# Ledger of designs, part 38: VH-VL binders against Counting factor-associated protein A (cfaA)

Target 1, 212 residues: Counting factor-associated protein A (cfaA), of Dictyostelium discoideum (Social amoeba) (q54z64)
Amino acid sequence: QFISIQKYDFSGNCKNSSDSASSFEASSESAAICMQNDLLSGIVTNEGVCLIFNEVPTTFIISTKGDYIVRSIYDINDNNCQGGIIENKAIEIDECFVECADDYHGSTYLFSTETSLNYPSNTFMEISYNGECDGQWKTSFNYLQYYIVNKCNVAHEIETHTFSVGCNSTSSWVSEYAGEVCTVEPTVTTSYPIVDNCGDLDNSNFIDYCNI
Below, E stands for the ipSAE of ESMFold2; O stands for the ipSAE of ESMFold2 at other seeds; V2 stands for 0.75 times the mean of E and O plus 0.25 times the DockQ between their complexes.

## First folded at step 17 (VH-VL; framework fv_libivirumab)

Design Y5 (at its last look DockQ between E and O 0.63; V2 from the best seeds 0.61)
Fold by ESMFold2, look of step 17:
Structure Y5 (fold): chain C 212 residues (1-212), chain A 125 residues (1-125), chain B 112 residues (1-112)
Amino acid sequence: as target 1 above (212 residues)
Amino acid sequence: QVQLVESGGGVVRPGRSLRLSCAASGFTFSNYAINWVRQAPGKGLEWVAIIWYDGSNKYYRDSVKGRFTISRDDSKNTLYLQMNSLRTEDTAVYYCAKGGTYWYGSGRTYYFDYWGLGTTVTVSS
Amino acid sequence: DIVMTQSPLSLSVTPGEPASISCRSSQSLLHRNGYTYLDWYLQKPGHSPQLLIYLGSNRASGVPDRFSGSGSGTEYTLKISRVEAEDVGVYYCMQALQTPLTFGQGTKLEIK
């Protein structure tokens, strides 16, 4: 069984959540909406994999318990998830939720389980896997991370700032924009070659894939 | 009380070898990647190498690749740097540093929150 | 390799006055995950480096709030709102976006 974590364009209302002792309940009652056209990025992983959540850099393991997905939180730099669990957080499977930073800023997520490997088209993908360099990553992958191409994202922590991801068969790029929307000419565009790192004695396997 | 203590530095002639050690305590060593960073006399900081928590990934700066080998022994909480074919430009204080790992595309944070005191390597003819 | 260029290379500051250190990268440090991989370190005289700021603007544990980081694109700034005697040393920016990790040349801060 696979666990899917999808990040959507911010929805809902964080106004009451960030200013009260009952912020969690107000956020829950503030209807979050996870529409397919609002999907920005995601990760697909197996249970028990130690990973970082893209929007909030936190080291955790994901497991399931009934109708819930449980995140077991570790120290941010604990790359092995073998230290002490700091906190367990439970999230209902297939329910859209918001994690708020302030009254008007947050992130919208959907956690789900899948019986087969599934990921959207029109994405730039980064895949970590084990095994042979014969292109059979789907049977041995640890996790994959994808970014919807040509979607406007809000950058973290450095002023109001947006970006988009693009790719083709030879390269990927990140375009940055001033302001809260990607409506003006990019201020910077940075390009990267498509990478296939396989068979290196001192490194794990990973590949970039432009799925368009 | 996180502590990182380097040892094994000394004065050697060009072309010789030296092995540095970094003894770790105050944290679960096997959970973290560790780096080597060096600083030549009167100069700035220069990253040298990283090894991941399980040894699955090792990266080196180009000027030391093929000459230096990073390794770890988790049973002894110790990081090593084997330095072969030493050159005068390898003269520096060598620090070990804890804090993060590198995964291309993993979204991991990459910063060094704890540093050792350093050990001095002098390569001179 | 991503080249990091600091300016100025030396500062002399009267206690209580602000200080500003610039760092320019040869490419953007914004990753497609939305984080900016820029860190700031201080090396006090006779000491090992210590982390001040990570991921562009996040203050490390125990770092006073008079230190702040900002910037976008290829230009980044460390500000000290009121310089104190304990702030003397060499400041380094570092990019952590890709290997090899690279530091700026350093900026030496002294008290007048």
Scores: ipSAE 0.576, ipTM 0.790, lowest interface PAE 1.7, mean pLDDT 81
Fold by ESMFold2 at other seeds, look of step 17:
Structure Y5 (fold): chain C 212 residues (1-212), chain A 125 residues (1-125), chain B 112 residues (1-112)
Amino acid sequence: as target 1 above (212 residues)
Amino acid sequence: QVQLVESGGGVVRPGRSLRLSCAASGFTFSNYAINWVRQAPGKGLEWVAIIWYDGSNKYYRDSVKGRFTISRDDSKNTLYLQMNSLRTEDTAVYYCAKGGTYWYGSGRTYYFDYWGLGTTVTVSS
Amino acid sequence: DIVMTQSPLSLSVTPGEPASISCRSSQSLLHRNGYTYLDWYLQKPGHSPQLLIYLGSNRASGVPDRFSGSGSGTEYTLKISRVEAEDVGVYYCMQALQTPLTFGQGTKLEIK
């Protein structure tokens, strides 16, 4: 079984903004709404995989009764998630919640479980895998991260700056914009080649994929 | 009390080899990526190499590829740098630095939260 | 490789006065996850480097709030609102986005 984490554009108010701590904090507001047209990015992961979420080492496990997900937070730079859990957070399955930066800025998340691998079209994806990179990553992956192409995102550290993600068969890019609107011509666009690490299997365990 | 102690520096002729060690304490060594960073006399900092927490990935700056080998022994909480075919340009203080990674889950968290005291390598003919 | 360029390379400041150090990168340090991968380090005289700021603006543990980091695109700034005697040393920016990890040349801060 897989855990799906979807990040949506924020719409509404964060009346009681939480402190910035690189952690999940359940919103007491009932205004959180997860509309699919507002989807920005997401993660699909197996249970217990050590990954970074919001810049902290994290594992996710489905509760024994299957009614919530436990997010376990580890010490910063604990690359292996074996240095001891510093915080656990319970996250309701299929319920939207908000993580706030201030009264009017934040992100909306939806956690769910899935019995099969599912991810949206029109995405740039980064896939972490175990074992052979033999074209069968869908059955051997640890987790994947996807970004919806051509969606406007707010940069975490700079509210007046926005960015979008794009890709094609040979490259991906990040375009930055001044202000809160991505329709102004980009101020900076940074391109990266699509990275296939299969040729160096002993030193790499991820691939890029432009799913358009 | 995170502590990193480098040793194995010295004076050698060009073309010779030297092995640096970094003894770690105050944290669970096997959970962390660790790096070598060097500083030539009167110069700035220069990243040299990184090794992943389980030894699965090793990366080097171009000028040392094929000559230097980073390794770790988790049973001894020790990081190593085997330096072969030394050149005068390799003269520097060598630090080990805890943390950072070129790849970490779905993101990247490249920063060094603790540094050793350094060991001096001098390559002169 | 991402080239990091600092200015000024040296700075002499009267105690209590503000200071500002600039760092430029040859490409943006913004990752598609929305975070900016720039760190600042301080190397005090006779000491090894220590982490000051990470992810562009986050202060490391024990760093006073008179230190702040900011920036976007390819230009980043470290500010000290009121310089104190213990702030002397060499400041380095480092890009933490991709290997090889690269540092700026350093900025030496000294007290008048």
Scores: ipSAE 0.626, ipTM 0.803, lowest interface PAE 1.4, mean pLDDT 82
ESMFold2 (binder alone), look of step 17: mean pLDDT 91; pTM 0.940

Design Y6 (from C7w with heavy chain G99E S105K; at its last look DockQ between E and O 0.68; V2 from the best seeds 0.00; counts 0 for: pae E 3.4 > 2)
Fold by ESMFold2, look of step 17:
Structure Y6 (fold): chain C 212 residues (1-212), chain A 124 residues (1-124), chain B 112 residues (1-112)
Amino acid sequence: as target 1 above (212 residues)
Amino acid sequence: QVQLVESGGGVVRPGRSLRLSCAASGFTFSNYAINWVRQAPGKGLEWVAIIWYDGSNKYYRDSVKGRFTISRDDSKNTLYLQMNSLRTEDTAVYYCAKEGYYWGKGRTYYFDYWGLGTTVTVSS
Amino acid sequence: DIVMTQSPLSLSVTPGEPASISCRSSQSLLHRNGYTYLDWYLQKPGHSPQLLIYLGSYRASGVPDRFSGSGSGTEYTLKISRVEAEDVGVYYCMQALQTPLTFGQGTKLEIK
């Protein structure tokens, strides 16, 4: 009853899409592939929760028969998904696809549904949850975002820069590297304390968790 | 057409209070976090405060904490800044600024529209 | 607080020539979601600030493609490939990674 969104290392070619619009590649030279070892990060969310996906406000709903997921896209300025839906997209469950930023940059995704809450080990997690700010997020969470620790990622705005995420019981960090690979020595490392932030009565709470 | 119009500025003595308003139009006000940013005469821009789109969370720069209160009235599409215990250092043009994109609660992204500003002068 | 430091603070440019403005942050503005939370604003004489660049390198609506943003880690650059008379004003970088949001000191661009 949960929607799982997994982001993988880019495995395709965005040659047919020059704009920031989403596209799918089906040529014999390119294929979307979602190998476990290529997993970078992911989201687990309940249906209908407003979140930012690929830079735009979005909700996800499982279809009536449970055979696909509907992504509803809102105006870039509709940060709480209260305006009209500008676009609906059907997403195949358990099928890899590519969403492109430009001709040579994109992200590979796998959408699935799960009846129980599941997330990988060796992750740094950020969780949004409702209700009392008591740390009991599993029964009231809106969504969680996880990042596989010590995996190399490509930065969205800097074409030749990479980064990795790490954490321990008291902090998380982002290490930045020059170029297209994460070398042994980062150029910058930024550390953050593990947080537990409470909202007001009717607002979301946020908690960090280093799942090692 | 997005518009933000500040009002309520004026000349006051130190220790007094002033209330600024920002009237918004051309967008769904309740969907956005709104900020106050100020600019002292001949100086650069300085962020003052933010209120989240649902009014739930408010953040302030340290120099105004406890003296300034940001609020919003979504039924009137209006942002407010209540400024108490004013100091000469608070002399500035005050802008309201709309966020164009918001990453969850408590995070600002960028300010895509700004008001024209209202001048606050704190002097003896 | 994340301190933002701009250089130069003043710049005189011949029309048609390039210009470059630097911004340094006291910590990286790259978030673990892969985005860099750095914006650029222009305040023309007598006007309110206007957005030029957001998330490090994305141009705001209506901004000419002669403006570009780049950088990584703690160092960021705004470039104008050919300065025009309408580009005069004060340029500010701002970090949007964490509160309090902080601006650089500003860079005044003038035509020689």
Scores: ipSAE 0.348, ipTM 0.722, lowest interface PAE 3.4, mean pLDDT 83
Fold by ESMFold2 at other seeds, look of step 17:
Structure Y6 (fold): chain C 212 residues (1-212), chain A 124 residues (1-124), chain B 112 residues (1-112)
Amino acid sequence: as target 1 above (212 residues)
Amino acid sequence: QVQLVESGGGVVRPGRSLRLSCAASGFTFSNYAINWVRQAPGKGLEWVAIIWYDGSNKYYRDSVKGRFTISRDDSKNTLYLQMNSLRTEDTAVYYCAKEGYYWGKGRTYYFDYWGLGTTVTVSS
Amino acid sequence: DIVMTQSPLSLSVTPGEPASISCRSSQSLLHRNGYTYLDWYLQKPGHSPQLLIYLGSYRASGVPDRFSGSGSGTEYTLKISRVEAEDVGVYYCMQALQTPLTFGQGTKLEIK
């Protein structure tokens, strides 16, 4: 019923990707390639919900037999997936693929399906839900984005730059590090209060949750 | 072809009101957040306000909160800025600017298209 | 508010020579999604601003590859590998991480 998208640390080379109409190329590989690396973040979503995946408006649905996921891609300017679908891509369930940003930078993803809402512990979570803005997000859940706390990430596409995410019950933060590894001493840490916003986008409510 | 055309500028005395319009064409107006950005004579760019595609999510710079109201009419593909209690500091060219991408948490990536601007002069 | 500070505020360049413009933010522009929310605009004399670079390093449509963006932490750079006469104008950086959106003061580039 739910689609789970797990993002793992990237250790490959995007020069081998095939072409597409977008600036990204995805390829399918064994799940073992993703799972040899650390889980960094993920998405749990209902079918047909409009969300941004790799910076393009996207919906995901599970095939009729449940054996693959259809990614429907919309125009990059179509913020709510209101226009026509420009491309459909079939995604193998439990298979790792690489989504490239350029020849040497990308992300690895593992898609799966789940019958109940499930997400890892030790995460900072950003949640979209509909209806009354009362914090009861599980009853009207659209999607959630989670980030594993205290895990080293590589920033996209600007100088080599690493960061980690942390949170507690009142705030979240992003800590940045010089170079390609997260050292003991961050160069800068930016702190944010926990968000609880009503009706910010398409009558959706947003709430942060530090799931420690 | 994306176009944004501002109108409604003029010369007014302090304390008066003006209403700016921005007519949009060449894209699906209802899908985008639109912004007002201003530029005082001989000065740099200054963001003024944003309205999200849902029409009810609005943010303003502090110096205009309570005086300016941003709104949109999707049936006319038109953005508005109602400017009340104008001050001499509000003298500027006012641009409307379209966001190129919007990812659902109230942020923008960039302004890919700008209007030509309309001039507001507040002087006694 | 995130304060954006540009350097230099004015720059005279011989055609064919490189140019470099710096932008510093009062806090990091890196979002937890891994993207950096820093844009560059050019305002040519008598014209509206025009997008050059978004998300730190992506060139907008029609922008020549002699323009490039880079940076880390709170410091970002726009480079022009060979300045041409059409490049004159005022360059602005802008942070797009949070409202209020804020611009640098501008860097005026002139040909000498």
Scores: ipSAE 0.377, ipTM 0.729, lowest interface PAE 2.9, mean pLDDT 82
ESMFold2 (binder alone), look of step 17: mean pLDDT 91; pTM 0.944

## First folded at step 18 (VH-VL; framework fv_libivirumab)

Design Z1 (from Y2 with heavy chain Y109W, light chain Y58N; at its last look DockQ between E and O 0.03; V2 from the best seeds 0.00; counts 0 for: pae O 6.5 > 2, placed apart)
Fold by ESMFold2 at other seeds, look of step 18:
Structure Z1 (fold): chain C 212 residues (1-212), chain A 124 residues (1-124), chain B 112 residues (1-112)
Amino acid sequence: as target 1 above (212 residues)
Amino acid sequence: QVQLVESGGGVVRPGRSLRLSCAASGFTFSNYAINWVRQAPGKGLEWVAIIWYDGSNKYYRDSVKGRFTISRDDSKNTLYLQMNSLRTEDTAVYYCAKGGYYWGHGRTWYFDYWGLGTTVTVSS
Amino acid sequence: DIVMTQSPLSLSVTPGEPASISCRSSQSLLHRNGYTYLDWYLQKPGHSPQLLIYLGSNRASGVPDRFSGSGSGTEYTLKISRVEAEDVGVYYCMQALQTPLTFGQGTKLEIK
């Protein structure tokens, strides 16, 4: 099975929460609470894959236990998840959770399991896969991470800045804006080449895909 | 125009303390990881410490761990390095260095802008 | 810690001729996200360092196209297709894959 993590735009309120790292708990229709907002990005992964991201937490393995998805967090320099687990965070499957930065800012997430590989269109995708380095990633993928193209994202701190992700056949980029809406010219744009690398040290292949 | 200006260097005896500052302008300071890098006289570059955009994730080279503390005040656009229990091998020019932006899929651990440096001399 | 080794440590070049600097890492700098975390810096005499190349092969803003970076795995090369007088200084490779971040020992480029 596949584990899906979807990040949605935040519209909740964390004011007067009784814990410092809590997700927003939902009563009934918990998945529907997340899906009322815009999808911004996501991850689809097999269970047990060592995931290394440019966010906090940086290094973790995702697994299932009963009705829960468990994130086992490792040290940032642990490139293979072979060290000791620093922290486990359990999240109920199909629950909409909020991670708060302050009383009015945070991120909302939906954790689910799926029997087939699903991802949205109009995305920039970073994909890890095994086997022959031939671009046939769907049947042997380890994980994929996607970003909705041309979607305005809000930064995590109280100083509100926005950014968007774009791509074409040769490049991806992140554009940063000095404001709460991505409606003016970006203040900074950083470009990255489209990756298509064959595995050599751990037999994993990597491909970027601009799915527009 | 991105600018980084270090200050707080000087001549001190071993065992004493100094606090370095790095004043940033021309970019949104709170969006970036910031680093200290040093260079002993006539020697190569040596990374010292990094502080992430969240202000809580801090990493140090082993030779300064427990003696140096990196911190940031995003309201003042200022990076700090508190250097305690200084040793003669800490003698160097200290640079602050800006990483790339950190959200989306980019990483912040390359140094696209550097300050001019501030000199720390630890001697009797 | 990842050890970065540069070769040569010193290079004397006639203006207009090419130059090549090698950098070797003690382990692969290829991240599972598909990017290679190898950067190149130039420190001109009396100046602070400046970024030349990031993520293995991308030129930083304002860097002339006569500079190019290549390589993968543990072997990396910075090439200057036509050396100019302003290229004098010390060149450093750096790995940005993991902390502690580590530099090569430097390659001093001089005009002959």
Scores: ipSAE 0.027, ipTM 0.601, lowest interface PAE 6.5, mean pLDDT 80
Fold by ESMFold2, look of step 18:
Structure Z1 (fold): chain C 212 residues (1-212), chain A 124 residues (1-124), chain B 112 residues (1-112)
Amino acid sequence: as target 1 above (212 residues)
Amino acid sequence: QVQLVESGGGVVRPGRSLRLSCAASGFTFSNYAINWVRQAPGKGLEWVAIIWYDGSNKYYRDSVKGRFTISRDDSKNTLYLQMNSLRTEDTAVYYCAKGGYYWGHGRTWYFDYWGLGTTVTVSS
Amino acid sequence: DIVMTQSPLSLSVTPGEPASISCRSSQSLLHRNGYTYLDWYLQKPGHSPQLLIYLGSNRASGVPDRFSGSGSGTEYTLKISRVEAEDVGVYYCMQALQTPLTFGQGTKLEIK
């Protein structure tokens, strides 16, 4: 089984929902709405893989009965998830979830499980895999990260600004915009070559894939 | 109490070799990437090399590629830098620094702890 | 290689007054995951560097809240709201987006 983590445009309200004014997590039901048109990015991973989620080392395991996902959080810079679990959180499957940064800013997620590998079209993808370096990642897949092409995202900074991801057969890019919306003219665009073989960036087995 | 202690510096002539060591304590050494960063006299900081927690990735700045080798011995909690064919421009204080990138996506993180440094002088 | 350029290279500040240090990168340090991979370090006289700010704006453990980091695109700023005598030293920005990791030239901060 695979764990699918989808990130949506923020739709919740972080004010007045908890004792903490700086953060909020829905109890048994989410106050958020996860509409497919609001999907920004996602992760598809195998169970127990050490990965970085919201910049903290994390593993995800499907519960024994399959009715929730256990998120295990490790110390920052624990690159191998071997330094001991700091916290476990139970995450309801197929329920929208908001994670707040402050009263007005947060991220909306949907966690699900799948028996086969699925990911959306119109994405730029980065795929981590094991095995021989020949680009055949689906049989030795660790996890993948995808970004919906031409969707407006909010960056993790105090000054509100936005960015979008694009790609074609030879390149991917990140375009930045001033303010809260992605206008027609970016202020900065940074391009990267598509990498479809091992040993190009950091000797890891991975593929960049523009799924248009 | 995280601690990094460098040793093995000294004065050598160009073309010779030195081996630097960095002894680590106060954290689980095998979980972390470790770096060498150097600082020439009166100059700024310059990253030299990184080794990933499992030794799978090693990266070097271009000016030391083929001459320097980074390695680790997790049973001794020790990082090494083998420096061959030394040049006068390699003269610097060499620091080890804890932290690194995440495997699989090529990201890097910040260096949260630094040693006190060991001095290498290459002069004719 | 991503080139990091700091300004000013030297700065004298009256105690209790603010200070601001700029860092410019040759390309954006924003990753498509939404985080900015810029760090700030302080090297006090006679000491090893110490981390102040990571991921653009996060203060490291034990760093006073008078230090703040900001910026996006290719322009980044470290601010000290009220400079104290213990803040003297050389400040470096570093990009942490890709290897080779690269530092700015350093900004020497002195008390006037």
Scores: ipSAE 0.617, ipTM 0.807, lowest interface PAE 1.5, mean pLDDT 83
ESMFold2 (binder alone), look of step 18: mean pLDDT 91; pTM 0.943

